# VH-VL binders against Uncharacterized protein B0228.1: the designs that were tried, part 12

Target 1, 207 residues: Uncharacterized protein B0228.1, of Caenorhabditis elegans (q09220)
Amino acid sequence: AVVTPSIENHKMENASVTISKVPISHRPRGFTAGSDSKKLAVQRFKLLISDFLSDAQLSKSIDVAAVGMHKGKSMDDILDDVYTRLRRTLSTKQISELAKAQKGLVEDLDEKSAKLVKARVKRMIVYSFDPAAEQIHKYATRPSMAFALIAETINERFVGSVKDLIRDVLTPKEYDIFRKHYHPHIFKLDNIGNNTEAVRTTTHETF
Below, E stands for the ipSAE of ESMFold2; O stands for the ipSAE of OpenDDE; V2 stands for 0.75 times the mean of E and O plus 0.25 times the DockQ between their complexes.

## First folded at step 5 (VH-VL)

Design X3 (from R2a with heavy chain W33A Y103W, light chain R95D; framework fv_masavibart; at its last look DockQ between E and O 0.04; V2 from the best seeds 0.00; counts 0 for: pae E 18.4 > 2, off the site)
Fold by OpenDDE, look of step 5:
Structure X3 (fold): chain C 207 residues (1-207), chain A 121 residues (1-121), chain B 110 residues (1-110)
Amino acid sequence: as target 1 above (207 residues)
Amino acid sequence: QVQLVESGGGVVQPGRSLRLSCAASGFTFSSYAMYWVRQAPGKGLEWVAVIRYDGSNKYYADSVKGRFTISRDNSKNTLYLQMNSLRTEDTAVYYCARGSEYWRSDAFDIWGQGTLVTVSS
Amino acid sequence: QSALTQPASVSGSPGQSITISCTGTSSDVGGYNYVSWYQQHPGKAPKLMIYEVSKRPSGVSNRFSGSKSGNTASLTISGLQSEDEADYYCSSYTDYSTLVFGGGTKLTVL
């Protein structure tokens, strides 16, 4: 009798996570060629997404996102589009890694809970990018401007805030399980500078 | 150098109020969740309160809930603890501590030296 | 919230290995991998020695190690030195989004 531990869904009271709107400083700094901005965006995304995706895959994903934002698509739709596009380009190894992570998540949480966790994570990502998407839609006159704005939006603090939100919406147990299966090979969930599992190197150097 | 310095401790009577401050230096204060931990004389450590990096969320120990208020001014790199309706059992050294970046810390890597609060009649 | 259970005191001779236990429940130690250990010398602030059950901060001696089984976490100090004499506290994250500390253990080096 495999005693499936009844993960009592402690209803974490919806702490209204007031995501402070990171003011995107609209000062068009000098038109770095759209290509440079995109490259920067790719590098910034690597703060959140591991190297299991190639730069080319990330670049294409950013293209889809930028166009979507420019057109005023919802971030939810944009993520779905990105995912759909990405799936077409994934290698067998990449697919296997994702499948493994999903399988592990389901094994530890069960299918229903795993779906809920993934949905919550997606929601936090959507929530985090919504302000940027809105600004891009409103102010970007060209898709190339969207790349610059995306690159400016995605910084260490922003990525940290996304990670924080993911932690906040998941129970510690859910987070641990999610991290177990997705970090670091798919998502970099640890704080900036703490990506090494063994040693919180950056903040503890001051000891 | 990364440092936390508590201040504002002293001797007060029961029912009175006191405000503690913690000045942070040597790190990006606005990026870290901050905590108050206290230690009664000759006793163990007790978690008191936590505040998110942006101040958007706060949690309190049951023992101080409704009486204490944690706050922060990121522009001044300062953490605060407003203590109202003080009780004798609130007598302790109060430490400010740095948690993990942003929110949900399980460990404190930087501590102040603490400030003593004595509540006595 | 009830403090995690630690032995009041432990002792060892120089060079020996000692272990300090920290027992909680499935709602804290047993529920999460967020157990930390702190060393505190008299009149000093606590120092983080172990976090997330077994991880060491930079600058902490490899003589300190952490583990967990069930609802009990353990701090092991190998090659005991006189400077290790201190109070040790465990802590854990809880189901209530709070932290709970152990009662503390006084380590005496004989």
Scores: ipSAE 0.000, ipTM 0.547, lowest interface PAE 11.8, mean pLDDT 83
Fold by ESMFold2, look of step 5:
Structure X3 (fold): chain C 207 residues (1-207), chain A 121 residues (1-121), chain B 110 residues (1-110)
Amino acid sequence: as target 1 above (207 residues)
Amino acid sequence: QVQLVESGGGVVQPGRSLRLSCAASGFTFSSYAMYWVRQAPGKGLEWVAVIRYDGSNKYYADSVKGRFTISRDNSKNTLYLQMNSLRTEDTAVYYCARGSEYWRSDAFDIWGQGTLVTVSS
Amino acid sequence: QSALTQPASVSGSPGQSITISCTGTSSDVGGYNYVSWYQQHPGKAPKLMIYEVSKRPSGVSNRFSGSKSGNTASLTISGLQSEDEADYYCSSYTDYSTLVFGGGTKLTVL
């Protein structure tokens, strides 16, 4: 990992990244109460991250991710599985919008730099979500609990920290160009409610 | 008979160390997160530390971080708190408490009766 | 100092209903549904009365109920009885991935 909590402590402090515990729901032993936690996860994803995908596309992507997390797959493998399934469901409009964003990124940077920017963004997402995915694998005793834990991970503070990390690992030029072509439709890069840069006062725990 | 029993409390001077134990019985200890909570005489409850069911993760209150170490031995159904560099502010009854099965809980459904630690000169 | 604000004391007569408040912020009570309430009699260990805002553990009387609105959680005890006289503590999960307790409320049954 480019930045691990123990070996890259200065980078984590500078990036203001906060890794929080996944909130848990207390359930009586031998009984589980259903809730539509997957719908909640879809709603939070669209609010905080992106409304580019349809509810059906997001629901399927969350199914694939939850299975992968339950089985203990790495976030890299989980994202690959999600992409492989998702690409078969993209509309002509969605494909065109992705192609336009990629073309713009390449025109304003170059092909090599555009690939590196996207790889860095993906790496920061993996770095940020990997501990939460590991906690979900360890603590979700049933698949329905994985949906609830995914929904609780997608919150303003955590998503804001991931966005701050993305800003910090790109040059100002790279960030402005990435934002120009991807924000807000494909990837929401502004924070909801509070766009402050300092989350240093947030207590965090890592495993 | 689900039970938690603390031991190892006593009177010590500032700067000294103590080790607390919590013996668990009547449930599958290795499936539960475990907590230490303390209460100074005449004061309220203060969370001290938590350890995951398999010992893989440990978290501490800022007031004890770097001085206290939580640990567990699942083969002996025992929770521990190693308290180093004790201060007069650490004087309290120390409780062990059970969290949820396999999943860390924000609620403590089983408590011991506590063990008193007095730090005075 | 406590991160959650509770009144230092409340009192009520037998048969009355009373409510104990627990006020935090959007970083704890307001942001999470992981509020618990504990009862503690003198010289005894705390007992879990309410978890996840409003749920009762097995064996806890339905005279005890919990709720929250915004940043304030509430414990309501109906039909007060002399054995309800105790200290009551709220707790909450926080944005800092810690657990915090309120300062406690002494309930006196008159």
Scores: ipSAE 0.000, ipTM 0.427, lowest interface PAE 18.4, mean pLDDT 80
ESMFold2 (binder alone), look of step 5: mean pLDDT 91; pTM 0.928

Design X4 (from R2a with heavy chain E101R D106E, light chain R95D; framework fv_masavibart; at its last look DockQ between E and O 0.03; V2 from the best seeds 0.00; counts 0 for: pae E 14.3 > 2, off the site)
Fold by OpenDDE, look of step 5:
Structure X4 (fold): chain C 207 residues (1-207), chain A 121 residues (1-121), chain B 110 residues (1-110)
Amino acid sequence: as target 1 above (207 residues)
Amino acid sequence: QVQLVESGGGVVQPGRSLRLSCAASGFTFSSYWMYWVRQAPGKGLEWVAVIRYDGSNKYYADSVKGRFTISRDNSKNTLYLQMNSLRTEDTAVYYCARGSRYYRSEAFDIWGQGTLVTVSS
Amino acid sequence: QSALTQPASVSGSPGQSITISCTGTSSDVGGYNYVSWYQQHPGKAPKLMIYEVSKRPSGVSNRFSGSKSGNTASLTISGLQSEDEADYYCSSYTDYSTLVFGGGTKLTVL
């Protein structure tokens, strides 16, 4: 009699994470050519995503996202579009790395739990970008404005917030397993502020 | 200089309320997870509560859940602990401590000097 | 939440190496690499000595090192000095998204 351990569904109390709407206050003064804004956006994405994706791949992904946001597509759909587009351009090595991460996640959590974890992570990303998407849809009259808004949205605080949300929606075990397989080669999940602050501030601010 | 300074401690009767404050200086307060840790006289450390840098998430020890409320005012660089329905067991030095920047970590690199709360009849 | 288990006291002579253990469960020390160690002198606030099992904050002596095996984390202090006499506490992240401390260890330098 194989006693299937009853995975007690600990009801994660839906802590209503009120993501404070980061007021996009600063109208970028300078008409940074749409190209510069896009480049900046690519650099900002590297705060969250590792170098396993090329700048060209990131740039194309941002194009898809910007257009989607401008059109008022849901962030969920936008992410799916980005993923679909990205898949077409992935190298064998990149595909292998993703497959390895997925396999590891499934091995440690099982297929169902792995799927749920990925879904939660996706939801947090969607949730985090929704305000920016809404603003772009409402106020961006040009694609270049979308790039600028995306670049402005993605900062250390924003990335930190996304990371925290991901951690908060996962159990500690799930998070560690997810981190084990996806950090740092796919996602940068560790504290981004420690190294920068260590250079600027006293020894006590390095933590 | 990076500093945390607790205040608001004192002697209070059981069942009463007290509010602690922790003033932060020398760092970007709004970027850090902040914690309350307490230490009963002659006893060990006990985690009390944690709050996210933007105040959106809060967690409590079971011993204080439902009675204590952690909050923060980033515009004032101040952390708070509202303590209601105080018990004799809540008697302790209360420390505020700085966690990690943006990312939640359970290591505290900066501590205040603590404020003593005495709950006695 | 049950406190992590530490020895009540440890002693050593100057120049010696001592180790303080911190034993938990698979739901805390054994489950994660989020073990920290604090030093506390009498009447003072705790000081972070080790975080994430083995990392040292800036300004902490290299005489302090941390490790973990199974459900037990260890703090090793090499070249023991009189100033090392203090209480030491371990802490760990838990499955419940909480923090738990050890009971503390009093280190005496003989």
Scores: ipSAE 0.000, ipTM 0.566, lowest interface PAE 10.6, mean pLDDT 84
Fold by ESMFold2, look of step 5:
Structure X4 (fold): chain C 207 residues (1-207), chain A 121 residues (1-121), chain B 110 residues (1-110)
Amino acid sequence: as target 1 above (207 residues)
Amino acid sequence: QVQLVESGGGVVQPGRSLRLSCAASGFTFSSYWMYWVRQAPGKGLEWVAVIRYDGSNKYYADSVKGRFTISRDNSKNTLYLQMNSLRTEDTAVYYCARGSRYYRSEAFDIWGQGTLVTVSS
Amino acid sequence: QSALTQPASVSGSPGQSITISCTGTSSDVGGYNYVSWYQQHPGKAPKLMIYEVSKRPSGVSNRFSGSKSGNTASLTISGLQSEDEADYYCSSYTDYSTLVFGGGTKLTVL
């Protein structure tokens, strides 16, 4: 397929309500409060975003996020709450792997540039998820309802648009370096799907 | 066509200096980490030095640290190795090699033909 | 020493498969998925055969494959041919922000 890369609407693909194209045989019919929706969110997170964290770590992180979204907290505050709870559960191996990735990022860029890259990635995550968090606050009357909405938000189209935005906000140099040290174990940066859907214009020169 | 061409090798006495050059063509030189790798006669490959795509970071093998200086001129698409205080154990074919775009890598997909440096009295 | 350990030599008959090992530490082979393999014929520059543990550059025969387990990477050459007779080097990214090579393995095709 000769799809022209200049005809992209990926910046408009940050919609907060999108149905996953990944078939999951246990998908809820209507609203299902509790463990089935949370297990679906964990499964989608591991498939699309990262399998760095254990199921228990992800389940707890989703609990914290769901409560925060239901209460109307900002995504920045939600991510801080998740990190505060999560860091107590990281294994020595996970801590070492994060330190190794950070060291590599700093060595290939420098400390200031590495901080800026991480800040921009965080900013894109916040920007992308804020609308979904506000919808969950508005429509989920209890935190358990938020699990289904979180699971529906974590889908191929939405996660793909976040990944595209991260790629667009970084220079080709910054992206290649970030990808080398974080992909795929800590952060999956490639899109799932056929080669036609994954095709994108890549610039080799940025000067 | 992507090419790396080394020059500046020769025979020198111990304690003397040489400067190697590597002319790059056919690719965006300023986007790539560049490496010097050497091979003593009948021996294996040894990494010597690496320089970041913009010239800001440089790293050296312990065997040459303090004696060799890697540099680049991105306006001329040229990589350099200044070799001072040469020793007989520096005798080798010196290759320039293209690393990865923007990040350090273990993979060198483009190599020059090599230039022989012989250090003997 | 920061060098990776390879056997000094291996041999095999035409049509057989052989495997060359490359053993490092958790600071290099074990800690990163950035292992490469080079083939070098006498008087020639090295040629990249495998990168990122198991990937082949365009134009490299599918007879060459790479893998790793723990701190040991492996290059496997199937359907051994006379032109495979060469020196083979592994290389890895390291915690020290340097690249290291193995000592090299001379492959003899009997």
Scores: ipSAE 0.000, ipTM 0.469, lowest interface PAE 14.3, mean pLDDT 81
ESMFold2 (binder alone), look of step 5: mean pLDDT 94; pTM 0.949

Design Y1 (framework fv_ponezumab; at its last look DockQ between E and O 0.34; V2 from the best seeds 0.00; counts 0 for: pae E 13.3 > 2, off the site)
Fold by ESMFold2, look of step 5:
Structure Y1 (fold): chain C 207 residues (1-207), chain A 120 residues (1-120), chain B 112 residues (1-112)
Amino acid sequence: as target 1 above (207 residues)
Amino acid sequence: QVQLVQSGAEVKKPGASVKVSCKASGYTFTSYYIHWVRQAPGQGLEWMGRINPDSGYTKYAPRLQDRVTMTRDTSTSTVYMELSSLRSEDTAVYYCARVGYDYEAYFDYWGQGTTVTVSS
Amino acid sequence: DVVMTQSPLSLPVTLGQPASISCKSSQSLVYSEGNTYLNWFQQRPGQSPRRLIYKVSNRDSGVPDRFSGSGSGTDFTLKISRVEAEDVGVYYCMQGTRYPYTFGQGTRLEIK
């Protein structure tokens, strides 16, 4: 089965912003082998979202997410589970870099505004991934089948839509400050794909 | 080699303004905050505020916020501290100092100080 | 404002003997992630301040290992295990946890 998401705008409750959403409306497609799908999800995550985490850290995070989605946990709970387990594996350097980013965000805003910015970013991620999580719960008979849908969800158009939502939910000042401290090392905020030849060549070699 | 070089001594009358410069060299100017600290004769240190040279955002000590303004010029790697409505209690040595976001480079380099004297 | 209180304000010490400076804050210095931004500075006569210790106990580069910092919460200590003539000056603690950043009133270390 092929997932052909439609793009539509929703007005988010408690926000005066028109927000684009990409719902998943069909059965998952791709490889049925879970191991190959997980490797693909790791590769796509590093290309489109962040290379801050190691392959091992990402693989374990995807395992936690896939199990949670298969069991029908909320995306909020899934993200909390991933963070809790991931935090135990962070290197001293990774911890220092996260602390630096958080400190910079607080110094340039204030503690209340920094918490609000991070909460809004998390809400956009949750809002965007909820439909995929629901489909995994509905259709995957094993957690390993969740890997294929996770890999399919992490694509240029979907990730670009999530990044657009993050930009839309923050003021220009908030976005610039968040970007200054998190982009590109912790969280890539620019969309890849304006260089279609370079992107196609990279993705071809990594598959 | 990190250096912070401040402008020269100033003598001012009460009610005037003073603008002290701090020129940075030997590091990436926009990667560190610049903080200002003053020291009245024979007294301790008082934090005045700081500026993010990249964004231009400032935070000031509440006691001074109505009278202090900090700015920067990224093309010359220079920050400025202006204190208005001067009083005799503002007589002090004014220091700029560098502060990193991660606080491992926290007040690690100081300017040489600028003496400001406020007298009738 | 967080008030930083140092004691003693004047510390005469015999060469080669230990010295200890206390710094107390009017409220906890723990930051939002549990970090404690308590720093110690030395100001030698006629010079700008110099950082000695950051985040309670981390010695800055080039600072002799006879200097050490300790403490938690609201109570902090700078120790010099064996005072040398070059240690003469004024020592300040400073909190960088909450704006405005505030300094202790200073401790003048002198050789007896």
Scores: ipSAE 0.005, ipTM 0.483, lowest interface PAE 13.3, mean pLDDT 81
Fold by OpenDDE, look of step 5:
Structure Y1 (fold): chain C 207 residues (1-207), chain A 120 residues (1-120), chain B 112 residues (1-112)
Amino acid sequence: as target 1 above (207 residues)
Amino acid sequence: QVQLVQSGAEVKKPGASVKVSCKASGYTFTSYYIHWVRQAPGQGLEWMGRINPDSGYTKYAPRLQDRVTMTRDTSTSTVYMELSSLRSEDTAVYYCARVGYDYEAYFDYWGQGTTVTVSS
Amino acid sequence: DVVMTQSPLSLPVTLGQPASISCKSSQSLVYSEGNTYLNWFQQRPGQSPRRLIYKVSNRDSGVPDRFSGSGSGTDFTLKISRVEAEDVGVYYCMQGTRYPYTFGQGTRLEIK
């Protein structure tokens, strides 16, 4: 009687991370002049994106995003549009830094894994901004209003949530590698004030 | 000055293991990968794999994945490449090379090479 | 694996004449953001390989201006405008876009 060992297919239960849609109660607070709202939005983006991008580049990116959101484009498409436009304005140094980060990510992982990591990160960003985009599409009658809503959406809590989502969607190893190559020079991934996040000692998984 | 100094020549029997060292100096050891490349006599170059001296993470060539092990000692700024189950086909000069994250440092410095001879 | 094919494999050249080596990849070496990780190495007799060109067309420090790299996608070329005696050796293209990294077969440059 050849006891075929029943390989218990441990169904990795896809823990559907029910990302609770934070209800963005965006009551349009007072119409700060569209220019001020945009400036605020630029400053708020600096909570997530490093100073490797100029304010002008960020401002233009926000323009693209705001218009896209107003038109009801998907956040995925909006990010692609932003990226496409940004690429055209990047300095050689900026391109080099992005290339360096990408190369590092690929070196520590591989091309396929690196691509997947980036895709997951992008998805988390998309996911996080989707509610805002929907609101802007529904309620923003003017581009200035879109800027205000964007600026209102991007706060420390929001940015923290995005960072947490990125952390959660990646394995610890992937996150450490991603952080190594993208933080802080491209993305600010550390939480503001929690400098004490212990250097998770990369447990040498002796593979 | 950046230097990669490798261990001396080795003669091994088939089935044995060889461990080659690559000592790095003149730069921040943990800021660059070390790649290994070998060259059989009269043949071309073959990429074997790489190690991140900082994290210890390795990437191996699929053909060698089961036989090659790369390690590092940060205290001595030394990377090791061990190849097990040696065959005559493993007779080659083995090189370590520094590889940065940027293009400018991509395979910019090489060790002097270590000759490994596998003979019955 | 990405196969790198060099041509010619043997390159006899007269001193002072130009030389050209082709390298073709079985797949595009363009990665995300347009980066192409194609390198050229020189290996003189009895020496370790030396990087000549990185990222298709960038000369390494100390590499004479007579060396130039060009190409895109799957087709790459190393040119030597005027071959000198010190240029004798084997030249390799290498792709570092995808694992495993792979080298061309090498082109042996010899003086006629």
Scores: ipSAE 0.050, ipTM 0.667, lowest interface PAE 4.3, mean pLDDT 86
ESMFold2 (binder alone), look of step 5: mean pLDDT 90; pTM 0.901

Design Y2 (framework fv_ponezumab; at its last look DockQ between E and O 0.05; V2 from the best seeds 0.00; counts 0 for: pae E 15.5 > 2, off the site)
Fold by ESMFold2, look of step 5:
Structure Y2 (fold): chain C 207 residues (1-207), chain A 121 residues (1-121), chain B 112 residues (1-112)
Amino acid sequence: as target 1 above (207 residues)
Amino acid sequence: QVQLVQSGAEVKKPGASVKVSCKASGYTFTGYYIHWVRQAPGQGLEWMGRINPESGYTKYAPRLQDRVTMTRDTSTSTVYMELSSLRSEDTAVYYCARETYYGDYEPFDYWGQGTTVTVSS
Amino acid sequence: DVVMTQSPLSLPVTLGQPASISCKSSQSLVYSDGNTYLNWFQQRPGQSPRRLIYKVSNRDSGVPDRFSGSGSGTDFTLKISRVEAEDVGVYYCMQGTKWPYTFGQGTRLEIK
């Protein structure tokens, strides 16, 4: 049999993604508030997501996010608020590393594709945190009580799902180039213990 | 033991829809992608798409994306593939198959038994 | 889409003799992590496909050592060192490097 060759080399022609809300657990009855929960959220963020930011930078970012979620702001607005405030605290080294990553992404893709890749990654983050933001708005009587729910949300299963969504929304080429320039220092993209339930359970218990 | 058990054969008229199920057992359901692959009589294999059973997110083959929908029910460890606006050329055996996440890549290590869908008027 | 072209499409072989199936891709299958996501499947008459080889040359558990895979870039080969009666069926290569995943058209192996 003779088969007519058909080649589609870029994601925009080959991709169809049906997106649904990432499942999230919520705490039964009441919230546990306190600085212990914020420290746990910082620890989990650094282990599972990124150690690019300092503890102080993460702590402030979590404060901004918790206040925004408590007030019912959209996740897009919350991320903008976090970025705006975080940007003022970045070291010269951190700024340089972000600029290098952006330059590399643009050089390996092109400016339009790089912008689309970053927008898609942001959309996955927004989708992933929307349920937690809704729960915090509904249940947290004070912004500080949001810390426990944020820490609960940042677990191996949830973060793994976000990483899977990022991989799913990008072409293999786009994902590779994004990973090349951002992983692991700016954004950890590999799952801990892929293909092992025991590792996922251990990570959860640690945090 | 890992098993993927699919629903029974279907006979449909052109223009109808079909929904095929794939029930997983013997492993952690939300830890693996489920893919769908079909095979027309006497023909080769065609990849249709995949679903992440934990998140519900899907990726479809461009040729089918307007007509295929994949869903799952984590409480029953079951994925579903629905193909709409059926045509006679959709007559095929439909397979589900699983794939590992990142790390050690092991695609399609287990396949369902297949579901025959016949489209005729 | 990446086009996967197998040859031959029909392969009659005498029992005990070697067999070789070629699979060529329209684009390189090397992914950015250095891996090549080229896989081989066997479909015996009346059965579901069965994985034989993943990532070019890794033989799956329970697959006889008479099966081997090789190749790089765009050119790949599945070899059977000594064909046995149970090897009758259709063999497919598949690429998992680029979306959508695509299969070769299949090679029907038969005993003559």
Scores: ipSAE 0.000, ipTM 0.463, lowest interface PAE 15.5, mean pLDDT 81
Fold by OpenDDE, look of step 5:
Order: C-alpha cells, then structure tokens, then sequence
Structure Y2 (fold): chain C 207 residues (1-207), chain A 121 residues (1-121), chain B 112 residues (1-112)
C-alpha cells in the first residue's frame, strides 16, 4: 500500500492568492522618484528572498526584471535572465551556498525529482508575476514606473500567496525537503503567521 | 476520454461518517484539482472544498472545515471525501469535479455522476 | 462569503424565444490576475452539472453558440438566444475568485 502523506492545513485563512491588482489608471501613490520605487521593490523582495543576496544584487535583478517586463518578455525568460545575470555577480560564498542547497535537494529527492520541484516552484513564481508583467508591459511608459508597479505588486499578501501556492503544488515531502535546504537562508518560505500553524499529516489508504 | 467515476449511494445514521470516492481517468491525475460540491434535495449547489491530488493540499469550506476530510490515492487516481458527524442536513448528492491549475484556470470542466448520501435515523 | 444572487429564480420561456439570467455578486469578482472567475453551469433534470461558460464569456467545448455570457465586476448575464427543449434545467452562476467558492441560488428554466 503506497502511503501518500497529505498535509491538511485546517487553519489556513482564506488565503486567496490575491495578487494586488496594480491600479491601471493610477500612478503608484506615494512614490514620486524612480529610485525610491526601486528601493521599495528591493525591500519587498526581501519578503521572499533571504539576505544572502545583497541589496545591490537585488537591485540589479529588479532592473533586469523591470526592463524585461517593460519589453514584454515572458516571465520565464525574465527569470532566466535574472538568474544568468545574478550568477555572474555572485560571490564564492553565495555560489557555495546555492550549490549546497542544490546538492541537498538532489540527495534527498534524486536528480530528476529535484529538477521537477525546482521547475514547479519556478512555474508558480512565473504564474504569480505574469499578471504584473502584463500590466507593466501595457502601462509602464518609463522604467521608473515599472519599478513602482513591481514594488506595489510585491507586498506581504502577494508574497504570502506565492508561498502558499508553492506549498500547494509540492507534496508535503517535497516541500519539507525544499524548505530544509532553502529556508530561510535562500528563500523565506514561512509566513509570519504560518510558522506556528499546526500541520496535520494524513495517511491515505490505497484502494 | 476524461471521466470521474464516483462510488455508489450511501445510507448513514446521524453521527456516522461517510466516505465517497472519485476515480479519475483519461488524463494525468496530477495537475488538476478535484473539487467536491453537494446538492441537497431540491436545493442549489454548495462548494465543499478542493484537493490537489499531487500535493494532497486541501481547501475546505469554512462551514465544513471541521467535518470534511479530502484525501487521494495517486496509485489509483482516486480522491476521497469523508464527512463526519453526519446530520440530516447532509443528505445530498455529492459531486466531484475537475479543475485545471496549470495555465488558464478552467474550473469544473468535468463532473462525476454524483453520489447520493442519505442520512436518516 | 461572496453572495451570488440570481434573477429570476424561475424562468418560463416559450420555445424559440430568448432567455436571460442575471447573476450579481456582493463583491467584485475581478481577480488579481485581471481575470474574472465567474462561471455558468447547466444542470438538466437528473444529471450532473455541466459547465457552460467560464471566465464570464468563454463558452465550453460542445456548448451551443446560442449560449453566451457577459458582464464585469459584479454584474453578469447568461443569455440563450433561442431556447430549445433540451435547455430545460437549472442554471447556476459560480464565483471562483474568492474563498469559499459560492454558487447562485439557481434559475429554473422551463418551457411554457
């Protein structure tokens, strides 16, 4: 009998993956300067990405993303571009940390499964950012506006939704293993409110 | 052809539990949510919850959260819905339905044939 | 919860005539991705529900072109251009934008 563990989160609040709709018609309220918007975007990304990346690295990544979105590139391509650029700027220590995480993931899952998990995570990120990217492409007339829209899009609720979505698409085992190797030093996967949530594991009987 | 085949009718006493199955075929079991919807006699449709068969992740309707449990068996491509502490008000036809979550959401494109659950003293 | 209100609840129609069903939501159904997850279902007597329309206006495969969906925000409409005998049943709107998913009360279409 193949026992498939299921994690039932009974207490999950109505976390509708509500990506904050960037108001199409209104300039992001409160950010007059593109530089301020970018700084805010960097801070917002820190809700998801650990401090193992410097603000400069995050800022450059946001530049790539903003330009990509403005040009109407796919989020998949944008993420690849960001990754490619980031790799060029990573310190030896940062590279080692990523390599360690990857190695651990592969050791616990195997190479094929690890690849699939990463692909699923990426897909969820792409899915989450696609609406914002489309809006930016359509309405952002300046790079500074792109930064503002990115910053506005990436809020606690949005990040929470992304995290929940990742949790939704990964098996409990996959999620635990992914978390083990990537949280919190690379990705912040726990929401402040979710760290104390009791997870119920249910054993399924095979018919 | 995509099919959702549900288990047969059930008769239960108040306070008992019922477990209804939904077997999926004709598509890859993973990558689709399975929803449960019930319909009391002569009444409308009520959403009960959904399960991701791949992850086992569930979302339940708040009203049923304490009584409903959705599970899956990936080896048999079967999803289960268990409802405990049954009441007369739980008498209904229970449906499973498929929802895609990759790409464009296309909710409830396929439905099971329904399972009648009768709760009577 | 988002309340879905359908009108009318009973819809007697003459064969060949058009029919229209309204569905109103208590909250905007526009999702953060810009989509509106409003769906229409048909349930014929003694049958399982069948999806007719998804995301306000997308007709499902195999659904006749006499069915059309429209609307935005909180107001939605299902139209049948020419009612046929096979259209007898109950029609439901459903929102999938907010948790929990909620259905309208249903509109019973009958032939006069």
Amino acid sequence: as target 1 above (207 residues)
Amino acid sequence: QVQLVQSGAEVKKPGASVKVSCKASGYTFTGYYIHWVRQAPGQGLEWMGRINPESGYTKYAPRLQDRVTMTRDTSTSTVYMELSSLRSEDTAVYYCARETYYGDYEPFDYWGQGTTVTVSS
Amino acid sequence: DVVMTQSPLSLPVTLGQPASISCKSSQSLVYSDGNTYLNWFQQRPGQSPRRLIYKVSNRDSGVPDRFSGSGSGTDFTLKISRVEAEDVGVYYCMQGTKWPYTFGQGTRLEIK
Scores: ipSAE 0.106, ipTM 0.688, lowest interface PAE 2.7, mean pLDDT 86
ESMFold2 (binder alone), look of step 5: mean pLDDT 92; pTM 0.940

